# Designs tried in a protein design chat: VHH binders against NHL repeat-containing protein 3 (Nhlrc3). Part 23

Target 1, 325 residues: NHL repeat-containing protein 3 (Nhlrc3), of Mus musculus (Mouse) (q8cch2)
Amino acid sequence: RFCGSLVSRTFSFHVSWRMEDPLFRLDLGWPKNSEYFTGATFCVAVDSLNGLVYVAQRGDNIPKVLVFSEDGYFLRAWNYTVDTPHGMFVSGTPFEQSVWITDVGSGPYGHTVKKYNSLGDLVQVLGTPGKKGTGLNPLQFDNPAELYVDDTGEMYIVDGDGGLNNRLVKLSQDFMILWLRGENGTGPAKFNIPHSVTLDAVGRVWVADRGNKRLQVFDKDTGEWLGAWDNCFTEEGPSAVRFTPDGKYLIVAQLNLSRLSVLLAPPSGSIGDCSVVSTIQLADQVLPHLLEVDRKTGAVYVAEIGAKQIQKYIPWHSRTPAFGA
Below, E stands for the ipSAE of ESMFold2; O stands for the ipSAE of ESMFold2 at other seeds; V2 stands for 0.75 times the mean of E and O plus 0.25 times the DockQ between their complexes.

## First folded at step 9 (VHH; framework vhh_7nfr_2)

Design k5 (from d3 with S104M; at its last fold request DockQ between E and O 0.72; V2 from the best seeds 0.00; counts 0 for: pae E 5.2 > 2)
Fold by ESMFold2, look of step 9:
Structure k5 (fold): chain B 325 residues (1-325), chain A 124 residues (1-124)
Amino acid sequence: as target 1 above (325 residues)
Amino acid sequence: QVQLQESGGGLVQPGGSLRLSCAASGFTFSSYWMSWVRQAPGEGREWVSSINSGGGSTYYADSVKGRFTIARDNVKNTLYLLMDSLKSDDTAVYYCARDLGFFMGTYRGYFDYWGQGTQVTVSS
């Protein structure tokens, strides 16, 4: 008698290899040009419209931003407008695209959220370059960790990765503060290292509240706290969170566990409890930091600080039970 | 190389009008916010007005609200400042500037390139 799952406990009547099918597989052919990863790779963003993958890395005298095609070919690098990248997001319209990068640390451009055009030209700076702070006029950040830009141009910034602020800031497309939530703490709408932010298709903002080992959820329009998930993160908090484009799953990274988890997306209304449907266990010391999901293909790109690379995971395409015998 | 060239300054009577232009080259003009900044004799630089990259939002210092209008033409790569009801206190060198900053109630620009300026003199 054999079990149809990885659990050693055997039940005589239940055999289903479909429950053991992976949801994603590693794309061994991506990238074609891994020699360009010469530093610690902190973040990744995807331009689904043009099939481009942007990678930001840290190191002395190296290209800070690398651009690859979605099939893995190195295309170009930017070399002098990014200092200490932490998070990255690509936004765009059919006519214009932008690459947003959070810049952190003690450098002359630290504590900012910066917008670049596709050529790598710096076109916008949010925050006060080189000056951490808590202020709102002028707007200041303290190690802003990541951002999400909505299709309307509204922005959600988690601020930040350690330091003073512990907040979620929503900005209009012209960078007016629409609402702000958070302070250091463990209660509702309080944070300890808000590290990643994303939106679902029904207007909820999800924050990886890494130090509190939870995801917190807010209404995107009002900033109302809608609940939290903590039951999937007892060992370690999430460092990254994104939704799959079909809206069925969340992809979460847990840095020190070297693990990616696939969670079931919640229903409309109450978010319920967290449910893990699949886990991708990475090699020891890979250290997945931030990740992005291609909105067109569902491919998952993971920035791995320890392994100093980006890896690509592709949705499993097989639906036939012949593989799950 | 980024270049900004102001023109249209001159001598005008109080209550008069003037239109400044700033020709931009060497960069993707439509990607950037643009601003006007002025400097009166013996004083520091004073922010006057800003316009976002698409032209849909405009911002003004309290001293010029209702009298000045900022505009841009992203096809001709030109920034404009229409100045009405001019006062002697508007006498200054006017600069256009490429603006990496943002607006948040009290504007705080981060200007990485400036023009040479054009003199506006309101007298007699």
Scores: ipSAE 0.235, ipTM 0.662, lowest interface PAE 4.7, mean pLDDT 86
Fold by ESMFold2 at other seeds, fold request of step 17:
Structure k5 (fold): chain B 325 residues (1-325), chain A 124 residues (1-124)
Amino acid sequence: as target 1 above (325 residues)
Amino acid sequence: QVQLQESGGGLVQPGGSLRLSCAASGFTFSSYWMSWVRQAPGEGREWVSSINSGGGSTYYADSVKGRFTIARDNVKNTLYLLMDSLKSDDTAVYYCARDLGFFMGTYRGYFDYWGQGTQVTVSS
């Protein structure tokens, strides 16, 4: 195994004799059908309910969206209405299952956040296709980077990667603006390349403020700024952030360092400072862009734009072997 | 093949009522927002009403609020527009449309499929 290690600490008034155990291991057998990665793999999303993994890639004359089983078998693909995908999210409710894809750049579907059903049919378009903008009525985007959809259908969109907006937008399930925060800057609730967004179990919204080398935290209901973590990112800002399903850790990617970091989740009160529990150093130029954590299994899927693949990491105490399978 | 077929139009007197229906086939109807759009003679298209995919939220143009009701039946794959208190200004061809781009605050009109329409004529 040439990536990553675990760090596990115990505190006592006596010397600890316990060895550090790994938290995650690479699943070398995933996917079974890697021949379908024919372009740069920018993002990944997981349907935990149905055991599906969605991948979006960039390239000419190739399938833009790929669907795999959680065991790694290719199932289907589409490229209709997807130009330059950047981020993805899968949401499921008792009433519908949805795949969301952000699209960037100047193609006919760029600067949008689009919803698909599980069959790849386009069912909703947010933004003005092919046209960037800063407006709020109607809401426009400028290279929207990623989104998170919670269990009630409320949405959090970071807008965006290298554009002018530099904002976090919360929408209702019917796409009304509930609140927004941000402008370009380094102060509280200001952004430089807000690149990834996730929600913890206690109602806090976490934004990877990549250009400012920090995570910023907001109250999901009011949009109130709750603080920031910058002490883990002195070399480079986070490109991706997700929580593990048990709420114990955050998984963070640092794109140009080709590194994944496992951070200790903060307590339910004060967020304090971040603590790195483990790192996984990838080969140079792998470029982990965005990632997703399966909320059922804890598996971590990492989209690697430089390596043109998706890698899967599983919790160490899983019966599924990472190598030789 | 996506198909939307409107029916229920006709001639009515001012103050009258009509119920329009739109039969949908060839797609997963319950996944989509649906809208009614109308076009009066010699005029451009006017958004009338929209309903979200589950039917829990409905939206109306100011010109029809309180008089028109949009509804859907996701078992029968049918969209409805119940029109009451009709006025001569409601005379138009009414189109059922699959709506990908509805945004609160403004009408976008991003419809990827619609039918051939049904004529509603309100004449005194």
Scores: ipSAE 0.237, ipTM 0.657, lowest interface PAE 5.0, mean pLDDT 87
ESMFold2 (binder alone), look of step 9: mean pLDDT 86; pTM 0.873
ESMFold2 at other seeds, look of step 9: ipSAE 0.230; ipTM 0.659
ESMFold2, fold request of step 17: ipSAE 0.221, 0.200, 0.179; ipTM 0.652, 0.647, 0.629
ESMFold2 (binder alone), fold request of step 17: mean pLDDT 85, 85, 86; pTM 0.863, 0.864, 0.872
ESMFold2 at other seeds, fold request of step 17: ipSAE 0.231, 0.207; ipTM 0.666, 0.645

Design k6 (from d3 with S30K; at its last look DockQ between E and O 0.78; V2 from the best seeds 0.00; counts 0 for: pae E 6.0 > 2)
Fold by ESMFold2 at other seeds, look of step 9:
Structure k6 (fold): chain B 325 residues (1-325), chain A 124 residues (1-124)
Amino acid sequence: as target 1 above (325 residues)
Amino acid sequence: QVQLQESGGGLVQPGGSLRLSCAASGFTFKSYWMSWVRQAPGEGREWVSSINSGGGSTYYADSVKGRFTIARDNVKNTLYLLMDSLKSDDTAVYYCARDLGFFSGTYRGYFDYWGQGTQVTVSS
């Protein structure tokens, strides 16, 4: 080992993973148009390809969906066909973009998972608008909480937030049921408020099983249960889960603790137990509900229903992304 | 405004063929699934066929499978139904419909706009 040093280098600090050098910092400049947050902000999705941030909020006589640039400028809004939004996901190619929104409650568009095209037109409706149900033909939902859309167009829907279904549903790109897992319960592949869903890079589906204070993990192709993580959630269950783009970490929201937890991602084999490597403690009662991680930059957008805002956290080190290109 | 205009219906002998067209305007046709639905005299509406937005997947009711072909031209904004081996049971008004959802099993869609229909009559 060689130690090279100049006499003029008089002092240096060793960085540790204690909170003195956090993994993320708050972007105080985002958004530039926070006046558009006029309701409870329930969810956020990022179109990394086009540099757009979609926000859904709840309230009377307000725009339900807001669109911002990645730099925080308000661009447009709509409210038609959106009653009580809960979750969002952006999928697409450079030539076609889809914005998916889950809708809950008994309004005319409730109990649905809806797709909008790049022009903001409603193009697909899954579920029976305004009517909850457990059926599979037709497919019905009971407060569908969130979805994830894979690059193949296959979809994973967690259904739902406080309803009777308590299930994870996988659909083909043409919305045919490929497999389904779950019922109300605490055992393997059973749920209590399956609230968020994401995929890792090695073909595993991760579900925030909020009421059971755990994450559950499934094989994306077979639906086989692969295990669960509960040891990081003894105080409060996860409301949201996403992977960082480099695949090294999970970002988890714990709503009633007003906390984000950064967990070490597991290897491609056995998932083991979870390990918290960092936390971001938010102000009391901001209530982080759902979140999204920008696949290009690693930025974390947090929908805070209590604070009625979206906050953006960016990886530490200003010139290069901490989590890769 | 969203408009759907069917054409190509008529009178045909059993075993004959017809080609229906549906001209679409007032919306981004290529973003939507499209369907054909028919209504026989004295009956409710019956789903016939659906095609996804890109045209890569097609679906048929059992009563028409192997005899009917759905197609679309996303450049001309036109939906087609080629009907072969026609039977008297195929006599109906045929509607073009914009499809916001495709459900598996016996429930075949969520249709928000319809054409006025074109009459197909199969009789000896």
Scores: ipSAE 0.156, ipTM 0.626, lowest interface PAE 5.6, mean pLDDT 87
Fold by ESMFold2, look of step 9:
Structure k6 (fold): chain B 325 residues (1-325), chain A 124 residues (1-124)
Amino acid sequence: as target 1 above (325 residues)
Amino acid sequence: QVQLQESGGGLVQPGGSLRLSCAASGFTFKSYWMSWVRQAPGEGREWVSSINSGGGSTYYADSVKGRFTIARDNVKNTLYLLMDSLKSDDTAVYYCARDLGFFSGTYRGYFDYWGQGTQVTVSS
């Protein structure tokens, strides 16, 4: 029998009382200015240091990039040099930040990975604008899906969403290729729609290999394949992956299932087996595409292309000493 | 509003030296890679040198490596090219350019704003 905590609090020495509480709850008050979501919201990035949330959306004659405060107030927008955004990442220091946006498709800015300053000024272009390619010298892309920039400035790019490159590219902070992995396929270190990329705290690179219904894992320094997780994704592959800042969980999105899954993070060393800890089932046709986790607060921002919004989930914390492993 | 103004060109003997400067305004200079590009009479434009936004990485065309030095001052918003051991093949108009490109084994430039250029003439 499972009783409320009031029954046991005076008569139990070491009993841990746990209802199946959600690990996250929806922040119903975010954003304050949802009227600015005028298109399909494809991606989101968070500047934890300055409390900013960047959103990219698709549509004709609309602002393509929106900036909100962490409290949900609209601050600014731009659309110049952004055509068909797919993924975003924010990196930087308290004094200077960079907003990276991947752009896909056949428009004038397609097939690029672009860097912006916090004011929306374009400062760097990787790839050949408007032209897909497989080349490494110069480096080209075919529908680059997402990137991750670590604290050293090293970059991990998944290339791409429905293109023929099917690769994970690691770059130095000044854009030299450090290593590259992948080709089309189902075997180890092969991809089918490598769609999201993230880094854990112990030096592993995680790729959402969406078309192969798995996560694949690589050593960040050598690019060595370390294994894969596939048994958590039998219905549909992950479209997005991020770690929580405490390192305990991965958050993944499954687009057509309109589902978020929370997976137990593996220990250092062997990645072990995939284990789903909880699931957040969204309404049908919400279509969660990409997501970001605020490294300071653990808040999860989800870009929902079907619902045309960003939703924010916050960690459910209790100050009671009832939680355990 | 973006302005790039080169200066420091002139006539010099073979083996001589020049320092080119490029004053930048109307944008956040320290956020951008900057480049020098030259155009000799009757020739196309040739990339000469690039420097990253922080100034920590520099790149040179093979034709100038070891003789030219690119530098920047992010306080004064100024780009420099120090040219030593000049030879007649260096005769060209030199342009300062804002660079959205990158270097990955070979240089890929993507220049969205240019200066008007400064003439360098190397003759005996």
Scores: ipSAE 0.144, ipTM 0.623, lowest interface PAE 6.0, mean pLDDT 87
ESMFold2 (binder alone), look of step 9: mean pLDDT 85; pTM 0.865

## First folded at step 10 (VHH; framework vhh_7nfr_2)

Design m1 (from d3 with G101P; at its last look DockQ between E and O 0.02; V2 from the best seeds 0.00; counts 0 for: pae O 19.1 > 2, placed apart)
Fold by ESMFold2 at other seeds, look of step 10:
Structure m1 (fold): chain B 325 residues (1-325), chain A 124 residues (1-124)
Amino acid sequence: as target 1 above (325 residues)
Amino acid sequence: QVQLQESGGGLVQPGGSLRLSCAASGFTFSSYWMSWVRQAPGEGREWVSSINSGGGSTYYADSVKGRFTIARDNVKNTLYLLMDSLKSDDTAVYYCARDLPFFSGTYRGYFDYWGQGTQVTVSS
């Protein structure tokens, strides 16, 4: 019988016990220049407007920031003023892009949130380089984990990864504190390792409260606590959270489980309960730390500390039925 | 660069046993899930079994559960399939595959590299 026969010895196919097609598939061809991943890759950010992917890695005598095209070609790198990167975010307009990098630890650039232009020049520093702190005037950080910058230039910073602050800070575009929430704890609006932050389309701020095994949700304007999701994270808390650009899903990483979870986005109004739609199980010890979703294409870029690489996942409906790449 | 080479196939009587091996090179074997997939004459490929990178979790197709055992040796970079109580329906070419698994309700494998296969024939 010739129907359904396979010809190639090196091919991809659907497993016979499969219950449903995946929502995403691995882009095996990205990047074209993986030789530039020479350290532990902690974070990734995407400039959807110019088709650029920024990667930060840790290691001795290596470039700390790498820039790739969306097709996976290496373009440039820098290491000046980047010491122990943890999180990244890209903001700006088609004419002026900013790359934000959080830096942690006791090195000369640690405990800061730094802004770079697209060429890698340092243009702004928040916090006191190399010195952790809890103060608000001037604003100090203790291992700031990640940030999100909205289209108005307002910023949301989670502070931080294993430090004492355990807070969500909202800043104006001029870096004035608009509101702040949090302290160490397990109750509403308290944190244990606030590790990732994102916004949804209806004005809610979502925080991956990793140590408390939950996502917490706040009103972006008032800072009011709106609720939490914990029922999807009984085994391990989220290390990363992002919405898909169509607003239908959240993508969450669980570091030690080496797992990505796809959650159903909540309705407008009440956030309801958490519902897992799909799970992407990575190889053991891959250790997905932080991730970013391309706002134009829906592609998911995952920074993998253990595998020392970035992997790109693309929406299933954007490719041919042939599985792979 | 990735290379997978199966061995240990052959002719066996029903109720017999075989041990398949797969030698892996060109990648960090201990970082990947590994799987066995088989193809009988005139049929599509059928997933048989999978093992996680550390060897602590194993998965089996219903057709082989309780009869086959998957194992790995991360020092020797070798994947194994111990096949017991073989029957004529087990006759197939068996392939070793590198697995990039994902889950949608249950385990679902994605196999990016394959060996050349080894023939297992169970003559009834």
Scores: ipSAE 0.000, ipTM 0.126, lowest interface PAE 19.1, mean pLDDT 85
Fold by ESMFold2, look of step 10:
Structure m1 (fold): chain B 325 residues (1-325), chain A 124 residues (1-124)
Amino acid sequence: as target 1 above (325 residues)
Amino acid sequence: QVQLQESGGGLVQPGGSLRLSCAASGFTFSSYWMSWVRQAPGEGREWVSSINSGGGSTYYADSVKGRFTIARDNVKNTLYLLMDSLKSDDTAVYYCARDLPFFSGTYRGYFDYWGQGTQVTVSS
């Protein structure tokens, strides 16, 4: 580019800069015990306090829930009262850990949102086992897809995956309805397959409105509709959504595209338009369904129903160094 | 072992009817969605129809809607496909499949076990 020796120095200057690092890297060593994935892995949740990863899978005569360590070692399983798991969430206090599982279908445990202790004992059932419904007293579900439990114990349930309800339900910690939004439709606060729900750090509830190819956003206290993002999902809607713990990104799964998308998180205030920062294109038919982000480490765990596994992604330059082999 | 066995295929003229059956064993049939999938000679597999575990919800590909009816009998552990107004384009091997459904705008199945298939030939 430069005359003579200057072009040589220009070339050396250009090669001195590092190539752009990805935002996440695959943890090839996770899990250590993949032989326990004997069915279709539909969901995953993380107990950051105790370093545990819970996996739910579907299949006949197999353990429905598997528990792994953060390092990928299988610890234990349970398989009673979990029928057709769809979503999971782990909540905890300093004194109590809880595993929540949504159960779908018209089997004996279907159409419920269930709480388990860490040993797999069933301690709470929401909904009417085996019977779908639209009612609010008693509260009924129709294929509840996922939930999120805030640190206050307040709960957000998306109900449901292909059912008639198409709603977002907020419950108090004692399971009273605080507010409810939605019906089937394409307008504001209407849904087509509300499939995943999460909270950001500034009091907004984010719903993956999969059939409408958008994320919708609500105020967590009032249920007020705050807007939607649809311009990042023209090919396919999100099946899963979570924030990174630093609040900089959203991680989204697009199931049939076998793709993970990293979106730039909006500031407080208006949500603006969505912006895709990075994508991870998986092999065809991997089918990433739901995912979870470890609030402590930022690790991303992805349930891949087609590949029948859980994959773990670690933030680039995390405590586990990329070059420290 | 999970076993799925289709029957009822055969040669039929255009406009004719067939009833396919799938006998299921080795699993709790009433707990699973079930589906029919077909494969024409030299082509990929095509989803045809699905039914939920209780039989209350049914789903059809556009190419067969109004002509085919899926049904199940949870006492007999049997899945059915009633095929009316058959066309030459319906010629395929028809498979019974156990289904782990999810939705992406429309029904999307993941089929973990398959039968051996039954041939349906619609020819004049």
Scores: ipSAE 0.000, ipTM 0.247, lowest interface PAE 13.9, mean pLDDT 85
ESMFold2 (binder alone), look of step 10: mean pLDDT 89; pTM 0.897

Design m2 (from d3 with G101S; at its last look DockQ between E and O 0.01; V2 from the best seeds 0.00; counts 0 for: pae E 18.5 > 2, placed apart)
Fold by ESMFold2 at other seeds, look of step 10:
Structure m2 (fold): chain B 325 residues (1-325), chain A 124 residues (1-124)
Amino acid sequence: as target 1 above (325 residues)
Amino acid sequence: QVQLQESGGGLVQPGGSLRLSCAASGFTFSSYWMSWVRQAPGEGREWVSSINSGGGSTYYADSVKGRFTIARDNVKNTLYLLMDSLKSDDTAVYYCARDLSFFSGTYRGYFDYWGQGTQVTVSS
């Protein structure tokens, strides 16, 4: 939009009108190989150190786990030991990366939380494959929905997606129960479909309590309930939650609304009130289920069950300065 | 292919000692928890001991605590079970196993590979 020079419009981008910048924009170039999305894409995880994006999908006679580069090229896939994937998380040290996948349903690997090396070899299984349960010794699961692994190897598992357990479980790196919270209900530290879990930088655990239309917050060390946010979710509860790496925002998904919301992160003290600062409304029936934020770049990868794809959103950080100051 | 080969079993007197070894190949040994499991004649499997992937944490069945020591050498890809103060109840075939399970004090393991076992017989 360059017209005659009667106004300070001498360079199209630098002299153009001011506008409110979006917080994120869709990366139209990702992925390069979308033909590999042959099923319903339920979850996504990112290995920021090696530039890899892991995707799990559901369908008959298809690869269940796909691996893409950060540039969007398909690299490899595996299927063995994955039946009905639900959530994923990438953890590890700079020298050893692991992919965790939750598996649900009645298949031979259902009701488990499984660890894979970066080559797709199964390394660890939590739960009793194919058998749901409520027990704690051994720890059993009933449709475990997602997990988060912190840098110390401690784990947070939300269990589960429509099962009877309705709990948040913290495990040591050796998989011993450190604490556990929850049962079915609407009160403090009770859940209805605890569906996603993440940590902030100040030692709080955030749970998407999807059926109760809220986020609940816990102290990571003690499991103490610290409060809840519900006023941002009156239409539908969050299906997914993650923090941006700068700690300024939370990214949440609302599945049936086909919506992504950007919330202002709370201060280190009280969690305060929930505040929505931006919304990305997706087309009807896209169905964003779970999402991941790249720790290196702040890019947001969204698993869209209805659209059968993963889409990448990148932070908006390039704009012309205002001429007003 | 994954291979586990036990050795070091034999006949011992009550109160005696044995050292079992398990040579591992065909996988990244240092990434896996490893366990010893035993089976007495006519009985089911009984979990004996487990060690985490790095070797820093060890776990034992109540029946062997204080008498058995599990160890691993991640350079030589070898799992060990040092057995002291042996008694007749310890007579069994001892298997090393690659352990993918969530550990608990009561055996409820998911083992995807096993050795062929080594016989331990405490005098009769």
Scores: ipSAE 0.054, ipTM 0.555, lowest interface PAE 8.2, mean pLDDT 86
Fold by ESMFold2, look of step 10:
Structure m2 (fold): chain B 325 residues (1-325), chain A 124 residues (1-124)
Amino acid sequence: as target 1 above (325 residues)
Amino acid sequence: QVQLQESGGGLVQPGGSLRLSCAASGFTFSSYWMSWVRQAPGEGREWVSSINSGGGSTYYADSVKGRFTIARDNVKNTLYLLMDSLKSDDTAVYYCARDLSFFSGTYRGYFDYWGQGTQVTVSS
């Protein structure tokens, strides 16, 4: 996974043009229709099965959700029932794909986690639109930041970005609470701005505990706290976290540093300490907020609220079309 | 069209100094990492130095560390290589390159656009 023949403790060495290329490269051809990015682009999600990329942006009198093909062509948009989007996730079965969007703030659609079909029709609402809360019956949210939906339909919601709750909530596919962890704090299983959530392939839930400058790890079935990584985030906490499809790396965004970090994934047992494999330094004030990794191709899509765009990074081994003269 | 134009090469005695420049146009210069790569007579291309988009992080090959300094001016869209304490092994054509690589523990270069190069000759 790493170059076995070209490994160095320094950042200076002779350039290799044939083997051990960097893990990712920028796809300058994506998107073809960047003119549709008319606001602050807060989140992105990928439908790997159908080759679609969903983008949510904030702004007045603009389309809130944009849909692009994986090749970068704009397809459609909607604005209905989306006001202040924060996070997105695409889930699916062989028969149905669903787009989940978190909405924040005190507007008419805020404090909710909402499900749409691929055409933008609202299908399900979790939370009480426009009303923050900490209650569990009915389930309420306070600025829910992001979610992850497992292939079983079970859901993990981080709730939330600057609100009262500071919690990780696991729901069944029928939206019953299976377990819940967290309160405001710095100790184990406590949060300060739980901002992003993902799963690894061995049954662990990873939360970007942004304000505490760490990732925290939980057993997906029991909710048991399994540990934390903080030694890679001394400058700034992670705003986003995702695994690559091969399970070898985590991709992490650090918003105010305008940086992406590639971390080595831990083994199935003890998580050990985090190890930064590489960094991708973006231009100043780009402000990468949330990101998604295409489970089929390994492409990384980064929502950049400062630059008001989505950038696509392709695994080094991905082929690009040749251009003839 | 992306264009990179190097200048500042020439003939220099050992121990001398040179300043190379690379004028960039046709793209948003401040959004890209930039690199210097050289090719000595009879050898393959060798990475020399890289600088991140903002100029805050710089990287050097072991053979030039402590003697060369990479810099950029994002207002003038210009990349620089300040070369001090030159020696005969530095004789090469020096290329300015736009860097699309991601640094992943060991620097690897992937450069999609290159200049035409500028000759640096260190000898009598």
Scores: ipSAE 0.000, ipTM 0.128, lowest interface PAE 18.5, mean pLDDT 84
ESMFold2 (binder alone), look of step 10: mean pLDDT 84; pTM 0.854

